# VHH binders against Protein Aster-A (GRAMD1A), part 1

Scores and structures below are computed, not measured.

Target 1, 172 residues: Protein Aster-A (GRAMD1A), of Homo sapiens (Human) (q96cp6r367to538)
Amino acid sequence: SGRLLINSVFHVGAERLQQMLFSDSPFLQGFLQQCKFTDVTLSPWSGDSKCHQRRVLTYTIPISNPLGPKSASVVETQTLFRRGPQAGGCVVDSEVLTQGIPYQDYFYTAHRYCILGLARNKARLRVSSEIRYRKQPWSLVKSLIEKNSWSGIEDYFHHLERELAKAEKLSL
Below, numbering starts at 1 at the first letter of every chain, in headers, positions and changes, except where a header shows other numbers; antibody chains aren't numbered by Kabat.
F, E and O stand for the ipSAE by ESMFold2-Fast, ESMFold2 and OpenDDE, each averaged over both directions (binder to target, target to binder). V2 = 0.75 x the mean of E and O + 0.25 x the DockQ between their complexes.
Where letters were taken out, [cut] stands.
Atom coordinates printed by the task and the answers are left out, and those that the model quotes come from them; centres of patches stay.

## First folded at step 4 (VHH)

Design a04 (from j03 with F108S; framework vhh_5j56_2)
Fold by ESMFold2-Fast, scan of step 4:
Structure a04 (fold): chain B 172 residues (1-172), chain A 126 residues (1-126)
Amino acid sequence: as target 1 above (172 residues)
Amino acid sequence: QVQLVESGGGLVQPGGSLRLSCVASGFTFDSYEYYAIGWFRQAPGKEREGLSSISGSEGGSTSYSDSVKGRFTISRDNAKNTVYLQMNSLKPEDTAVYYCAAGWELYSDTSGYDYWGQGTQVTVSS
């Protein structure tokens, strides 16, 4: 099932908010460092139209696991959509594949970011997420996957929302 | 110039099935003008709720509300410029006017949808 994680208005324009989140921005670099992500690589955005682009991020995340590896490798594919170059807003779909965790072949996570411009220096950010299954796990295993995945997803986006709120005050 | 037209509604008994169609004019579903095509419904005296959406990207990512997940399936035929909603295991509480919409938001928020069809009535009763 999906969950709504961010639904907030920020006092930054839609284009600037998009640059903060979806370019190799100082904001994004700082945020990923705060999350303790390492070995971060970002491919260039590419596609046949400025209104439809894809990129791939790879990085290593820390794992809170008393047994086993302390980190996992992630491949995140982002697809960006806009109404056109003149439109105030975009949608980014993110698919996150993690290797080095139990049941890694059973699932991945997906996020959708919606940025809607409300005024020159004001935009709404909406983020929803869901867990997608490649294979159906046993009900007990599914419960474990969902509990751990949602905990991580919620922590990540709550942290992101706090950092965006902090950054907007510095920009105002 | 953008127009959406729903069809396929009607009267069915509980446990029955219907397939709704949404035909677009003035744009194509494979264009980058709109990210998402969504299905919504509204019962008398209730707010409009989102049910399902399909993206305008190749391969079409889909989303479903919890109330219909497992029973309804969204699909598209870009050659016919048509989006479908296959509705199975229909229940009396599925009775509503069903709307197709084009926009850039996920299924749960009507504010991100610019264009709406006029709706098609679905009635589930014995």
Scores: ipSAE 0.012, ipTM 0.373, lowest interface PAE 7.6, mean pLDDT 82

Design a06 (from j03 with A36D; framework vhh_5j56_2)
Fold by ESMFold2-Fast, scan of step 4:
Structure a06 (fold): chain B 172 residues (1-172), chain A 126 residues (1-126)
Amino acid sequence: as target 1 above (172 residues)
Amino acid sequence: QVQLVESGGGLVQPGGSLRLSCVASGFTFDSYEYYDIGWFRQAPGKEREGLSSISGSEGGSTSYSDSVKGRFTISRDNAKNTVYLQMNSLKPEDTAVYYCAAGWELYFDTSGYDYWGQGTQVTVSS
C-alpha cells in the first residue's frame, strides 16, 4: 500500500521546483551529498515528446545495518509526465531497484512526485511512495522488507522536505 | 478536443449497487497513460469530494477515500477507452452527482484535474 510523504506548498514556482528536483541542479547535487550518496550518475532526459521523458540515475547508498553490507547499488528510473507544454507542473514516477541487500529480487520501491503551480512563485509538491513486489514473500520476510524500506523512504523524504523549506527561505 | 462522458447513474435502493462508466474522447487512455483518472461526487450544497483514482502507470495504482473504501472499486479498460466505478452497498449519503476527471495528481485535489465530465446523478432512497 502507498504512503503520502510530502504534501506541502513552497514559495517557488513550478518550473523552478521541477528544475531543482529533476535536473543536475546545485540543489540536487547538495542534497544527494548530504545523504552521503556516492558514484552518482544521471543520464540526460530523453523521450518521444516534451510531455514524456525518461532518465536513469545510478548511485551508491550507505546502509546502517551493523551486521550486513555497508553499502548498496541503486538504479533509479524516472519518467516525467508534463501537463502540456504550457502548463506549470509535472508528474515524475520513480522506480528504485537496489542491489546488495537481502531479498532484493522480491521487491522494488516506487515514488510519485506531483508538482502543481499555484501562482507565479508558488507551487505544491506531493510525494507518495509504495513497495512493489515481484514475488510474494511469506509474512515474516514481508514484515522485514516493509520495516526497513519504510524507515529509509521516510527518512529520505523528510530530509528532502526540510531542505526544500530551507531553499525556499533563501529565495524569499 | 478532450471530453469525458459519464453514464450509469440512476435511482437505487439502499444496499443496492450501480456501475458507472466514463468514456474518453479526444485522447486514448493507451496514449495518455500519464493522466490519473479520478471519480468525484458533489451533493447539493456541499463541495466536490474525491472518491477514487487510477493512475496511468502499468496496471494502474488505485486509491480510495475512507468514505468508500471497501465498497467501491475503480477499474480501467484501455481498449474501450473507459474507466469504471463499481459501487456496492450503497447508502442514502452516497446520493450525489458523480463526475469523472483526468489530471495529474493523487489524493483527490480537484485543482489538479484538467478535464471534467458533465456528471451523472445517483440517488439512493427507498
Scores: ipSAE 0.021, ipTM 0.354, lowest interface PAE 6.0, mean pLDDT 83

Design a07 (from j03 with S53D; framework vhh_5j56_2)
Fold by ESMFold2-Fast, scan of step 4:
Structure a07 (fold): chain B 172 residues (1-172), chain A 126 residues (1-126)
Amino acid sequence: as target 1 above (172 residues)
Amino acid sequence: QVQLVESGGGLVQPGGSLRLSCVASGFTFDSYEYYAIGWFRQAPGKEREGLSDISGSEGGSTSYSDSVKGRFTISRDNAKNTVYLQMNSLKPEDTAVYYCAAGWELYFDTSGYDYWGQGTQVTVSS
C-alpha cells in the first residue's frame, strides 16, 4: 500500500531544495550522519540527458532490535526526471533494497520525491512511499513486514521534514 | 495546445468491469515535458481524489491509492499516446466522474497537475 509522508512548502527555491536532497550537500551529509548511517558511498549522477539521470547509493543502517543484528546494508537506486534542463522542479524515484533484516527476500521499498517550484524562493516537497513484494508472504509475516517497514519509513521522513524546516529557518 | 480526452465510462452493475482510456494530443508520453499521467475521480459533494499514476517517460513506475489497489490497473501504450485504467470488481462507491491529468505530481494532489481532461462518468448501480 502507498502512503504520503511529506507534503510541505519550504521557503527554499526548487533548485536549492533539489541540491540539498540529491547532491553530496552539507545538508545530506549531516542528515545521514544524524541517522547514524555509515559506509556511505554515492555514485555520480549519470544518464543520456540532464532531464533523466540515475545514481546508486550504498550505506549501512543501524537496527534498533536488540535481539537481532545491529546493522543492515542498503543499496538505493535513484532516478531523476526534470521538465527540462532549466526546470524549477524534479521527480526522484528511489528503490531501496535492504540486506540483513528478516524476510529481506520478500520485499523492498520505493519512494517518490516531487519538488515543485512555487516562487523564486519557495518550493513544495511531496514524498510518498510503498512496500513492494517480490514474494507473497503469509498474512502474519506480511503484517510484521508492514508494521516494521512503515515505522522505519515514517521515522526517516518525519526526521527529514524536521531537518529541512530547520535548514529553511537558518537560510531565511 | 495540450489536450487530454477520457473515454470508456458508462453504467455497470456492482462486481463489473470497465476500461477507461486517456488520449493525449499536443505532447507525447515519452516526453520529459511531463513526468506523470494520473487518474483522478470526483463524486458529487466530495473533493477530487487521486487514484493512480504512471511515469510519462517509457512507463513502468506505477502507484495506486489504497481505495483501488488490487482492483484497478494503470497501463500505457506509447504508440497510441494513450493511458488506460482497467477497473475490476466495481462498487457503488466507485461512482464518480473520472479524470486524467498530466503533470509532475503524484496522484494524491491535484495542484501539481497542469493539464486536465473534461472527465468521463462512471456509474455503478443495479
Scores: ipSAE 0.074, ipTM 0.431, lowest interface PAE 5.2, mean pLDDT 83

Design a08 (from j03 with G56W; framework vhh_5j56_2)
Fold by ESMFold2-Fast, scan of step 4:
Order: C-alpha cells, then structure tokens, then sequence
Structure a08 (fold): chain B 172 residues (1-172), chain A 126 residues (1-126)
C-alpha cells in the first residue's frame, strides 16, 4: 500500500520543476550530492513504441551504522508520461532496486511523482511511494523491511521538499 | 474534443452490485495526453469525493479511497478506451452521482483532473 510523501505547491512553472527533477540539472546533481550519493550516472531519456520515455539512474548510497560507513548500490528506472505541450505537467514512475542490503532479493521501492501546472509560474508536486515484494517474507522480516524502507523514503522526500523550497526562493 | 461518458448507474438493493463504465474519446493512451482516469462521487449536500483511479500506463497503477477499498475494483480495457468500476456490497451510503474524470494524477484532488463526464446516478435503496 502507498504513502503520500509530498503534496506541495511551488512558485515555479511545471516545465521548470520537471527540468529540476528529471533532467541532468544543477538542482538534481546538488541534491544527490547533499544526500551523499556517489558514482552517480544518468542515462539519456529514450522513447519506445508506446510513446513514453524511460531512463536509468545508477548510484551508491551511504548506510550509516555503528561500525562505520557502509554503502549500497542502487539502480533506479524512471518512466515519464507527458502532458500535451499546451498544458504543463508530467507523471514519473520510479522503481528503485538496491544491492548490498539485507533481504535485497525480497523487495524494491516505487515512487510516483505528479507535476501539475496551476499557473504560468506555479505548479503542484505530489509524490507517493510503496514497497513492492518479489518474494513474500515472513511477517517479522516484512516488518523490518518496511520499518527501514519507510524511514529512508520519508527522510529522502522530506529533504527533497525542503531543498525545492530553498531553490524556489533563490531563483531570483 | 475530449469526451467522457459514464453508464451503468441505476437503482439497486443494499448488498447488490453494479458495474459502471467510462468511455473515453478524443484521446488515446498512446499519446499520453492524460495519465489517469479517476472515479468520483457526489452525494446530496456533500463535497465531491474521490474513490479510485487507474493509470493509462502499461501495468496500470491503481488507487482506492478507504471508504471503498475491498468493495470496489477499477479496471481498464485499452482497446475500447474504457475504464470500469465494479461496485460490490453496495450500501445506502453509496447513493450518489458518479463521475469519471481524466487527469494527471492518481490522487483524488479534483484540481488534478481536467475533463469530467456528466455523471451517472446510483441509488442504493430497499
């Protein structure tokens, strides 16, 4: 089942907000650096016969623990659905696969971003997330997966929302 | 140019079932002009309430409000440009005008939906 993580209006047009989040933008690069993500690569957006676009991000995330720094590798696949050119907005579906963590073969996380243009320089961003299971874990293991995954997801998107608010103010 | 037409409403007894249909014309999922179709309802004296949504994307993501989760099921037939709402275990509280709408989100804020059908009446009464 999903959770709504961001539901906010920004005084930035929908096209600009899409560029900030879903291009190789200074905003995105800076945000990932603030998250301490390393070895970041972004593939170009590529369409398929269904007239949608897809790209793949790979990166290394830090995992803090009492024994010192630990890291995991991530492959994130994003699929973009665009609104027509007369009205700003898009939806991005993201699948996040992580290697180097306990129970990595059991689950992955998914995010959905919705950008809706409200006015020329005003857009709403909604983000929801869910945990998807490839194998059904025992109830105790499932509880541990969900506790750790939701903690990370919520921290990530709360940080993103704060950085978007800061970038909004500094765009002058 | 975009049109949505609802059908399948009517009078039904408590515990009964209805299937609503929403036929879309003027756009196709291949154009990705809209991301989702949502089902909403409005009962007399109440605000419009979101119930369920389904995306046009391959594998179709769905969402349900707590009031209908487990009783209603949304599905699509892309070849017919049609979205269905299967309503089971109907209650008098489900009496409302039911609308489908096309928009850019899976969440139930009406501001995210651009094109609305005219609605179909559902009445649940003994």
Amino acid sequence: as target 1 above (172 residues)
Amino acid sequence: QVQLVESGGGLVQPGGSLRLSCVASGFTFDSYEYYAIGWFRQAPGKEREGLSSISWSEGGSTSYSDSVKGRFTISRDNAKNTVYLQMNSLKPEDTAVYYCAAGWELYFDTSGYDYWGQGTQVTVSS
Scores: ipSAE 0.063, ipTM 0.454, lowest interface PAE 6.0, mean pLDDT 82

Design a09 (from j03 with S57Y; framework vhh_5j56_2)
Fold by ESMFold2-Fast, scan of step 4:
Structure a09 (fold): chain B 172 residues (1-172), chain A 126 residues (1-126)
Amino acid sequence: as target 1 above (172 residues)
Amino acid sequence: QVQLVESGGGLVQPGGSLRLSCVASGFTFDSYEYYAIGWFRQAPGKEREGLSSISGYEGGSTSYSDSVKGRFTISRDNAKNTVYLQMNSLKPEDTAVYYCAAGWELYFDTSGYDYWGQGTQVTVSS
């Protein structure tokens, strides 16, 4: 099931927005700290062209569960696509594999970020997400996976959108 | 020049199936110049709506609108520079001109698609 999480225009150029989200930027570091992610490691971008690059992020996320595991480990693989060197934007596909949660073998989550430059200091960010199934869960298990996963995804991207809006104001 | 050509449309009865094809010329689907190939449709008097998209790279992701999820399947054959839309369980409300498009963004928004085919008519009627 796919959902559109962010569809907003920011008064930040596409290159700067890409740098904030997809480099080892102060913005990204601060945002992940606010999310209480720990053990964060970002690999460098690498690939066969400047228009097609990949990197891997690893980190630990907190889980709000009084009875069970209080954290989970995440491996996130990001693939970046650009139209070309003068392109005003990029697309990043993210695959997020989480270990230490119920039914972890059944699914993973995928995010697609689209940055489109509209003007020198103005860009649109669209983010959509979906849950990808490796095994088909029965309906009750699927409902549980969907409820918990979407809650986390929506919280993450709503938080991201708020922090981007805040950072935009500080940059103006 | 960049050109997209749709084919496979026609008249079909409710509950029937059609497979649409979109052939590209002037670029290849294995290039990173165009991130996504999408299928859109437009019924008379309605806005053009996105139905499905597939990324322009090997092993790429797919997306579907709620109106067609479970009934339509998008696929790609890079060797033939062709994207397909398999349409099953067709309903009268699926009657529209179907377009393929190449662009930079998701199926939600036509503004991110730079190149459009001429369209192929699909009519679902008894």
Scores: ipSAE 0.020, ipTM 0.409, lowest interface PAE 6.3, mean pLDDT 84

Design a10 (from j03 with S61Y; framework vhh_5j56_2)
Fold by ESMFold2-Fast, scan of step 4:
Structure a10 (fold): chain B 172 residues (1-172), chain A 126 residues (1-126)
Amino acid sequence: as target 1 above (172 residues)
Amino acid sequence: QVQLVESGGGLVQPGGSLRLSCVASGFTFDSYEYYAIGWFRQAPGKEREGLSSISGSEGGYTSYSDSVKGRFTISRDNAKNTVYLQMNSLKPEDTAVYYCAAGWELYFDTSGYDYWGQGTQVTVSS
C-alpha cells in the first residue's frame, strides 16, 4: 500500500534541509504558492510526551476532478522525531485529512520524510506515502480513492523534488 | 550497550512458514531512540537486501520490499521489546542469513541503520 516518492541526495546539509521543509521558510512558502495552495496557516512546533514535536498545517488545495468541486480543505498534522545531535537528520510523519472530496470519511493519507546527513553540506531525503482506511471500501470505491489520491501525491512530491534541486543550485 | 539478537531461523520446506524474533537490549522500542527496526537478509555472493521495517510507535508504519510483500508480515511487541517477522509461503530463493537492525528510516539503505544483530540462518529446501 505504500510508495517511495523521493529518494534523492541533495548538496544541502541535513539541518538546512529540515529548516527548508519543516519551518515557516521562504522555500516552503514559495513552494506552497507554486502548488496554488491558499488559506495556508502553520502552527508553531510544540513538545510531546515522547520527546518529539508536533505542528498542524491547514490549507486549501485545488483539485482537478471534472465531476466534483474544484477545491478541498486540508488539515495536516506533522510529528518530528530528531536523530541524535552527532548523527544529523530527522523523520517527519505527516497525516493529511482532506474535506470536500468524495468518500472523505473513508480514508486519509500519510507521508513519511526521512532526512539523513551524509556530510556537512550533503543530505539524503526519502519520502514515502500511504493511503490509510478508516472504513472498508468496496473494491471499486477503493480503486477510485487510490487512483485520485496517488495522482495528487505523486504530482506534489515530484514538484517538491524539482524545487529542492533548483534551491540546491542557488546555494553557491 | 545496544544489542539486537535474532532467533527463529532454521530449515524449512518450500511453502512452509517461520517466525523470526528480534529482541533488543540497551534501549526500548517505545523510547524513540531509534525511529525504525528493519529486517534484512543476505545470501552468499549477494548484497544485503532490505525486506521490511516498522516505525518506533506501537503498531506504527510498516514498509515491505516487493520480493516479500504479501508473504511476510512485520509486527512489534513493545512490552517484550521484540520485533517479529512472520514468513509465509517460503521459497528456495528466501534462503539467506536474516538480520534485524535499528535505525532512522523505513526504506532499506543500510547506511540509515546504526545497530545490527549477528543474524540467523534460514534455509528453504526439500
Scores: ipSAE 0.083, ipTM 0.465, lowest interface PAE 4.6, mean pLDDT 84

Design a12 (from j03 with Y34D; framework vhh_5j56_2)
Fold by ESMFold2-Fast, scan of step 4:
Order: sequence, then structure tokens, then C-alpha cells
Structure a12 (fold): chain B 172 residues (1-172), chain A 126 residues (1-126)
Amino acid sequence: as target 1 above (172 residues)
Amino acid sequence: QVQLVESGGGLVQPGGSLRLSCVASGFTFDSYEDYAIGWFRQAPGKEREGLSSISGSEGGSTSYSDSVKGRFTISRDNAKNTVYLQMNSLKPEDTAVYYCAAGWELYFDTSGYDYWGQGTQVTVSS
């Protein structure tokens, strides 16, 4: 089951919103730096069909844990699907694999971003996330994974929504 | 868990009209306005062709392929969780199996649609 994390309209066109979120943009670089992500590497977009493209991001995230690891390494794979010419926008599926955390072999997180163009300078962004299990965890382990993962996911996307709202005001 | 069921296909004469219905289950248009519903068709010996799409939001965007603009109209009824395709001025070349599909975007490309109905046959002949 997933959670809806962002469901907002921005006074930014769909193509610009896509560029901000899914290119090597000043917005994305600044946002990741605010999150204290380090060693950030973005592959170029490439695809095996004209319908979709893929890229891989790698980066190091900080962990606020006094008794455990202080950081973890992430490999994020993004798949981009483009909308038809009349609507504008895109869908991006993201799979996030984290190393250096407890129970890393049990799960990964997935995000879906949906950008829909509403007008020349107006677009809607929806983001939903889910935790996907590779191994069935014990109930106590599952509770720990769910608590920590959702906390991190919600903090990340609330921060992203706030930064997009700031950028929107500068674009208006 | 998303299911789509098409109905309303059949045999009509050239110049006639049909209304196709697509009933969705496993989601509601009120819960996730991001779902786009698209209509596609496939005739024997041809590739699957996108015809029309409608976004999930009330008053949302619609799109039409050039082959059906002005003849076909897509609409939705959120209370019935149903999307309609009103087909007017039907031609023999409109003969095909018509599919309803759901996805998160307004693509006419099949890769943008994750859920598909079983299809309903439309035949236009005298």
C-alpha cells in the first residue's frame, strides 16, 4: 500500500517543473545539498525505446542515529515516461536501494512522481511512495522498517514541497 | 486490484453512433485524480492506436488523435466511476476492438498505461 506525499498545483509549467526535478538543475543540486546529500552522481538519461528513459543516481545520505551508522549509500534508478503532446508532463518511477542501514536486504522504497500540465505556466505534481519487501520481515522488524522509512520519506517530500513553493514564488 | 470493464460495442451502419462505457473498480476518480483513462483500438493487421484520454480530475484535460477529432467525445461520471466514449459519424475504418486503459498520464503510447480492459468489438458495415 502506498502513501500520497505531495498533491499540489504549482504556477510553473510542466516542462520547467520536470527540468527542475529530473535534470541536473540548480534547483535539484541546491535541494540535495540542503538535505546534506554528498557524493552525488547523476547518469545521463538513456532508453531502449522512445516511450521511456532511464537514469541512475548515486549519493550518500546522513543518518541521525547516535548508536548506529552516521551515513548510508544510495542507488536510485529513475524511469521516465513522457505524456502525449497535447497534455504535457511526465511520470517518473524511482526505486531507492540503501546500503549501510539495518535490514537493508529486506526492503527498498519506490516513488512515483506525476506531473500534469494544466496551463502554460501551471502544473500539478503528485508524489506517492511505498515500501517494497524482498524478504518477509518479522513483525517487530517490519514495524521498525516502516517507522524509520516513512519518517525519512515524509521528511524528504515535505522539504521538497516547501522548496518548490519557494521556487514558484520566484518564478511568478 | 484495478479492473476495467468495457461495454457498448456492437454492429452499426456507416454514419451511425455508439457509446462505449468503461467501468473502473479498485480505485475511484475522487481518490486519485492522477489516473488518466485512455481509449485505444486495434484493427486486424494493425498496431494498437491511441484515440482519446481524459485526466482523473474534475474538469480535467482531454486529448484526441487526429483520426477521431470532432467525431468522438470522451467524458466521465465520477458518481458511477465510469468513463464514456461517444462515437459519432462512424466509418468502416473505425472497425476494431476498443480497449479502455488506466495510467498515471495522458499518453497515447501503451507503455504509459498499466491497467487494461479485455476490449469490446465495434464493427461498422452495411
Scores: ipSAE 0.012, ipTM 0.169, lowest interface PAE 9.0, mean pLDDT 80

Design a13 (from j03 with E105Y F108S; framework vhh_5j56_2)
Fold by ESMFold2-Fast, scan of step 4:
Structure a13 (fold): chain B 172 residues (1-172), chain A 126 residues (1-126)
Amino acid sequence: as target 1 above (172 residues)
Amino acid sequence: QVQLVESGGGLVQPGGSLRLSCVASGFTFDSYEYYAIGWFRQAPGKEREGLSSISGSEGGSTSYSDSVKGRFTISRDNAKNTVYLQMNSLKPEDTAVYYCAAGWYLYSDTSGYDYWGQGTQVTVSS
C-alpha cells in the first residue's frame, strides 16, 4: 500500500521547484551530498515530447545497519509529465531499484512527485510512495522489507522537506 | 475556458446503480494539460472527500478510496472527452453532491485540482 510523505506549500515558484528537484541543480547536488550518496550520475531528460520525458539516475547509498553491507547501488528511473507552458507544474514518477540489500529481487520502491503552481513564487509539492512486489514474500520477510524500506523512504523525504524549507527561507 | 460538466445523478433505491459522466471542454483528457481527473463528493455538513481518480494518459493508473473500492469504477473515453464513474451497490450513506475535477494529483487532496464541475446530486433512499 502507499503513504503520503510530503504535502506542503513552499514560497518557490513551480518552475524553480521543478528545476531544484529534477535538474542537475545545486540544490539536488547539495541534498544528495548531505544524504551521503556517492557515484551519482544523471542522464539527460529525453522522450517523444517535452511533456513526456524520461531520465535515469544511478548512485550509491550508505546502509546504516552496522552488521550488514555498508552500501548499496541504486538505479532510479524518472518519468516526467508536464503541463503546457502557461499552466505551471508537473508530475514525476520514480521507480527505484536497489542492489546489495537482502531480498532485493522481491521488491522495488515507487514515488510520485506532484508540483502545482499556486502563484508566481508559490507552489505545492505532494510526494507519495509505495513498495511494489515482484514476488510475494512470506509474512516475516514482508515485515522486514516493509520496516526497513519505509524507514529509509520516510527519512529521505523528511530530510528533503526540511532542506526545501531551508532553501525557501533563503529565497525569502 | 476550461469547463467540466457532470451528469447522470438522480434518485435511486439502496442496492441500485448509477453512472455519472464528466464531459470536458477547453482541453482533452489525452493531452498533457492535466495529469489527473478525479471524482469527489460532499454530503450536507461534511467536508468534500475524494473517491476515485484516473491519470491523463491512455491506460493510466486509477485509485479508489476505501469507502467505494469494489463498488465504484472509474473509466474514460478519450474520443468523447468523457470520464465516467460507475456506481454499484449504492447505500444511503452515498447520498451527496458528486463533483468532477481536473488537476495534477491522483489522490484525494482537493487543493491539487484546478477546475471543478458544478456537481450532480445523488440521493439513495427507499
Scores: ipSAE 0.011, ipTM 0.285, lowest interface PAE 8.9, mean pLDDT 82

Design a15 (from j03 with G103D F108T; framework vhh_5j56_2)
Fold by ESMFold2-Fast, scan of step 4:
Structure a15 (fold): chain B 172 residues (1-172), chain A 126 residues (1-126)
Amino acid sequence: as target 1 above (172 residues)
Amino acid sequence: QVQLVESGGGLVQPGGSLRLSCVASGFTFDSYEYYAIGWFRQAPGKEREGLSSISGSEGGSTSYSDSVKGRFTISRDNAKNTVYLQMNSLKPEDTAVYYCAADWELYTDTSGYDYWGQGTQVTVSS
């Protein structure tokens, strides 16, 4: 089922917040480095309009797996939507496919980021996530997937929220 | 200007089924895809209650309130700018005016939805 992970107002304008999260920004580079992601590549944004764009990220993440590989490969596809080319906010849908983990063919994770401009230097960020199943796992397997996936997702977005709050304070 | 038009309501006996439709106009096909659409209801003397929502993609993320989970199903046809609510095993307490609403975000909270339709009456009675 889905969970709301971030629902916070930041003293950063919507355009700047979007640039921090969804461009090849110093903020994003630093954040991914703190997460110890390696081999990071970002495709350019592309699409049929400035209001509907897609890109692909690939990277390697560390895994705390005592019986297997210590890293896994990720392909993340992001789709960006805006109400208009000058809109004061956006929605980004991410689909995250991880390879090198148990039961990888059964599921993927999805995130929705919503940025709303509230004032020139103030925006709200909402992030929700869910685990999506391609195959129906046994209940024990499903419990394992849910436990491990939510732990990772919650840690990632709590860390992101903390880093955004730090960046906000430096802007004040 | 965006307009949402609900239809498919009516009088039905307990245990019956109805399918509601929400048709959007004023959206282009591309812009419609990127709104979340929600279904809500309001009975006389009560607050508006969120029931279900669906994201902008076909086969996208869905959510349901506990009062309707397992009985109602939301779906969308982006080619027709239409969202459906299939209602099964209807009960007298489902009697209300049913509304659809559109927003950037995938939540059933009544606050935050930008565009609302006029509603369609559902009455569940013998």
Scores: ipSAE 0.013, ipTM 0.273, lowest interface PAE 8.4, mean pLDDT 82

Design a17 (from j03 with F108S G112Y; framework vhh_5j56_2)
Fold by ESMFold2-Fast, scan of step 4:
Structure a17 (fold): chain B 172 residues (1-172), chain A 126 residues (1-126)
Amino acid sequence: as target 1 above (172 residues)
Amino acid sequence: QVQLVESGGGLVQPGGSLRLSCVASGFTFDSYEYYAIGWFRQAPGKEREGLSSISGSEGGSTSYSDSVKGRFTISRDNAKNTVYLQMNSLKPEDTAVYYCAAGWELYSDTSYYDYWGQGTQVTVSS
């Protein structure tokens, strides 16, 4: 089951928006700090061409759970595609594996970011997400996974959209 | 110019299997123009619904609608520039025209798909 989380136009060029989101940018560093992510590491982008690249992020996220663990470890794999080396946009697929949460062996989350250049200083960002199951959970377990995962995903991308809007206004 | 051609439809009995093929021209499935190839269907008098999609990357992401998950499998062969839909345990309610489409999202919404094939008929009956 997929959901569309962001579908917005920003007064930032596609190349700059890509740099903000998918490099070791001040924007990304600041955003992850606001999310209270710790122990953040980013591998270099690598691949057969500039149009097909992969990287791995690892980090620790806080968990709002009074009776359980206070944090969990995440491994996020990102695959980047471009129409060409000088393309005015890209697609990034992200797979997020979380360790230290209930039912971690059953599922992972996936995100697709699509950046499309509309003008020199204007781009559209679309983000969609889905929960993917490695094992079929029974109905009560699936309901718990869905409720908690979508809450977290929606909060994360709502926060990201707000911070991008703030950065856009500051740049203008 | 981008073109998609579906094939492999036909008449099968309930419980049977079919494999649909979608061949692309004007781009390759390992290209960076289109990151999702989706399968959709439309039965007479009904809205077009999304069934499954696959991304253009090696080891790429897939998605499935609840109505076909566990029965249908999407795959690709980049050397043949072809995307497949393996359809198992077919039911009479699977009778429809099946379309493949190229787009930028794995989301099962027709508005995210730019180019469409002409469709191939699947009929499940005794």
Scores: ipSAE 0.014, ipTM 0.228, lowest interface PAE 7.9, mean pLDDT 83

Design c01 (from x07 with F100W; framework vhh_gefurulimab)
Fold by ESMFold2-Fast, scan of step 4:
Structure c01 (fold): chain B 172 residues (1-172), chain A 120 residues (1-120)
Amino acid sequence: as target 1 above (172 residues)
Amino acid sequence: EVQLVESGGGLVKPGGSLRLSCAASGFTFSSYDAAWFRQAPGKEREFVSAIYSEGSTTYADSVKGRFTISRDNAKNSLYLQMNSLRAEDTAVYYCAKDHWYGLESPYDYWGQGTLVTVSS
């Protein structure tokens, strides 16, 4: 089941918004630090076409768990599709695999980011997310996965949207 | 099945007004962005206006201040109020819903559109 997390217009051009979100930008570095992500590594974008590129992010996220591990390791694979000149912007598919959480082998999360250029200094960002199952969970296990995953996803993208709103005034 | 059906076009004199409608069905209209495009005879298709699911709007410079896009989610309908029409606004008008994964265009085009002719 998918959910729409962000669907907003920002007074930042599409190319700049793409650089903020999908390069090793000061914005991205600062945002991940605010999320308390550690051990962050970003591979360079690579691919045999300017319209289709891939990169891998690895990082450690904090977990509130009184009995178990206090952190989990994440591998996030992003695939970038450049839009044609008429549309402007890009689409980025993200697959997020987390290790160190209960039922980690049952699921992963997927995000789709769409940036559409509207004017030189104006772009729309749409983000949707899904929980993808590799293994069929029992109903109680599925409820736990859904509760915890959506809570984390919604908090992350709500935080991202707030930080983008702050940054748009400075991206001139 | 997803459908968008345009209506409201016609012949109008310069300075006149028309209201275009688009009836949506087969999907949860309120969850999607929607837009108007137009294509004049012998010319490329161009963007006119968009309205996002949250209600914000954008306009092409050529129509800003003259056209108003709106939506009625309860009626699954999209509208374009066109005022102060000019001969250059003559075109077939198409409504579109967002196409999240469209690489060339973020919108789908549906039906034959509705013809707007501005002439004396």
Scores: ipSAE 0.012, ipTM 0.297, lowest interface PAE 8.6, mean pLDDT 83

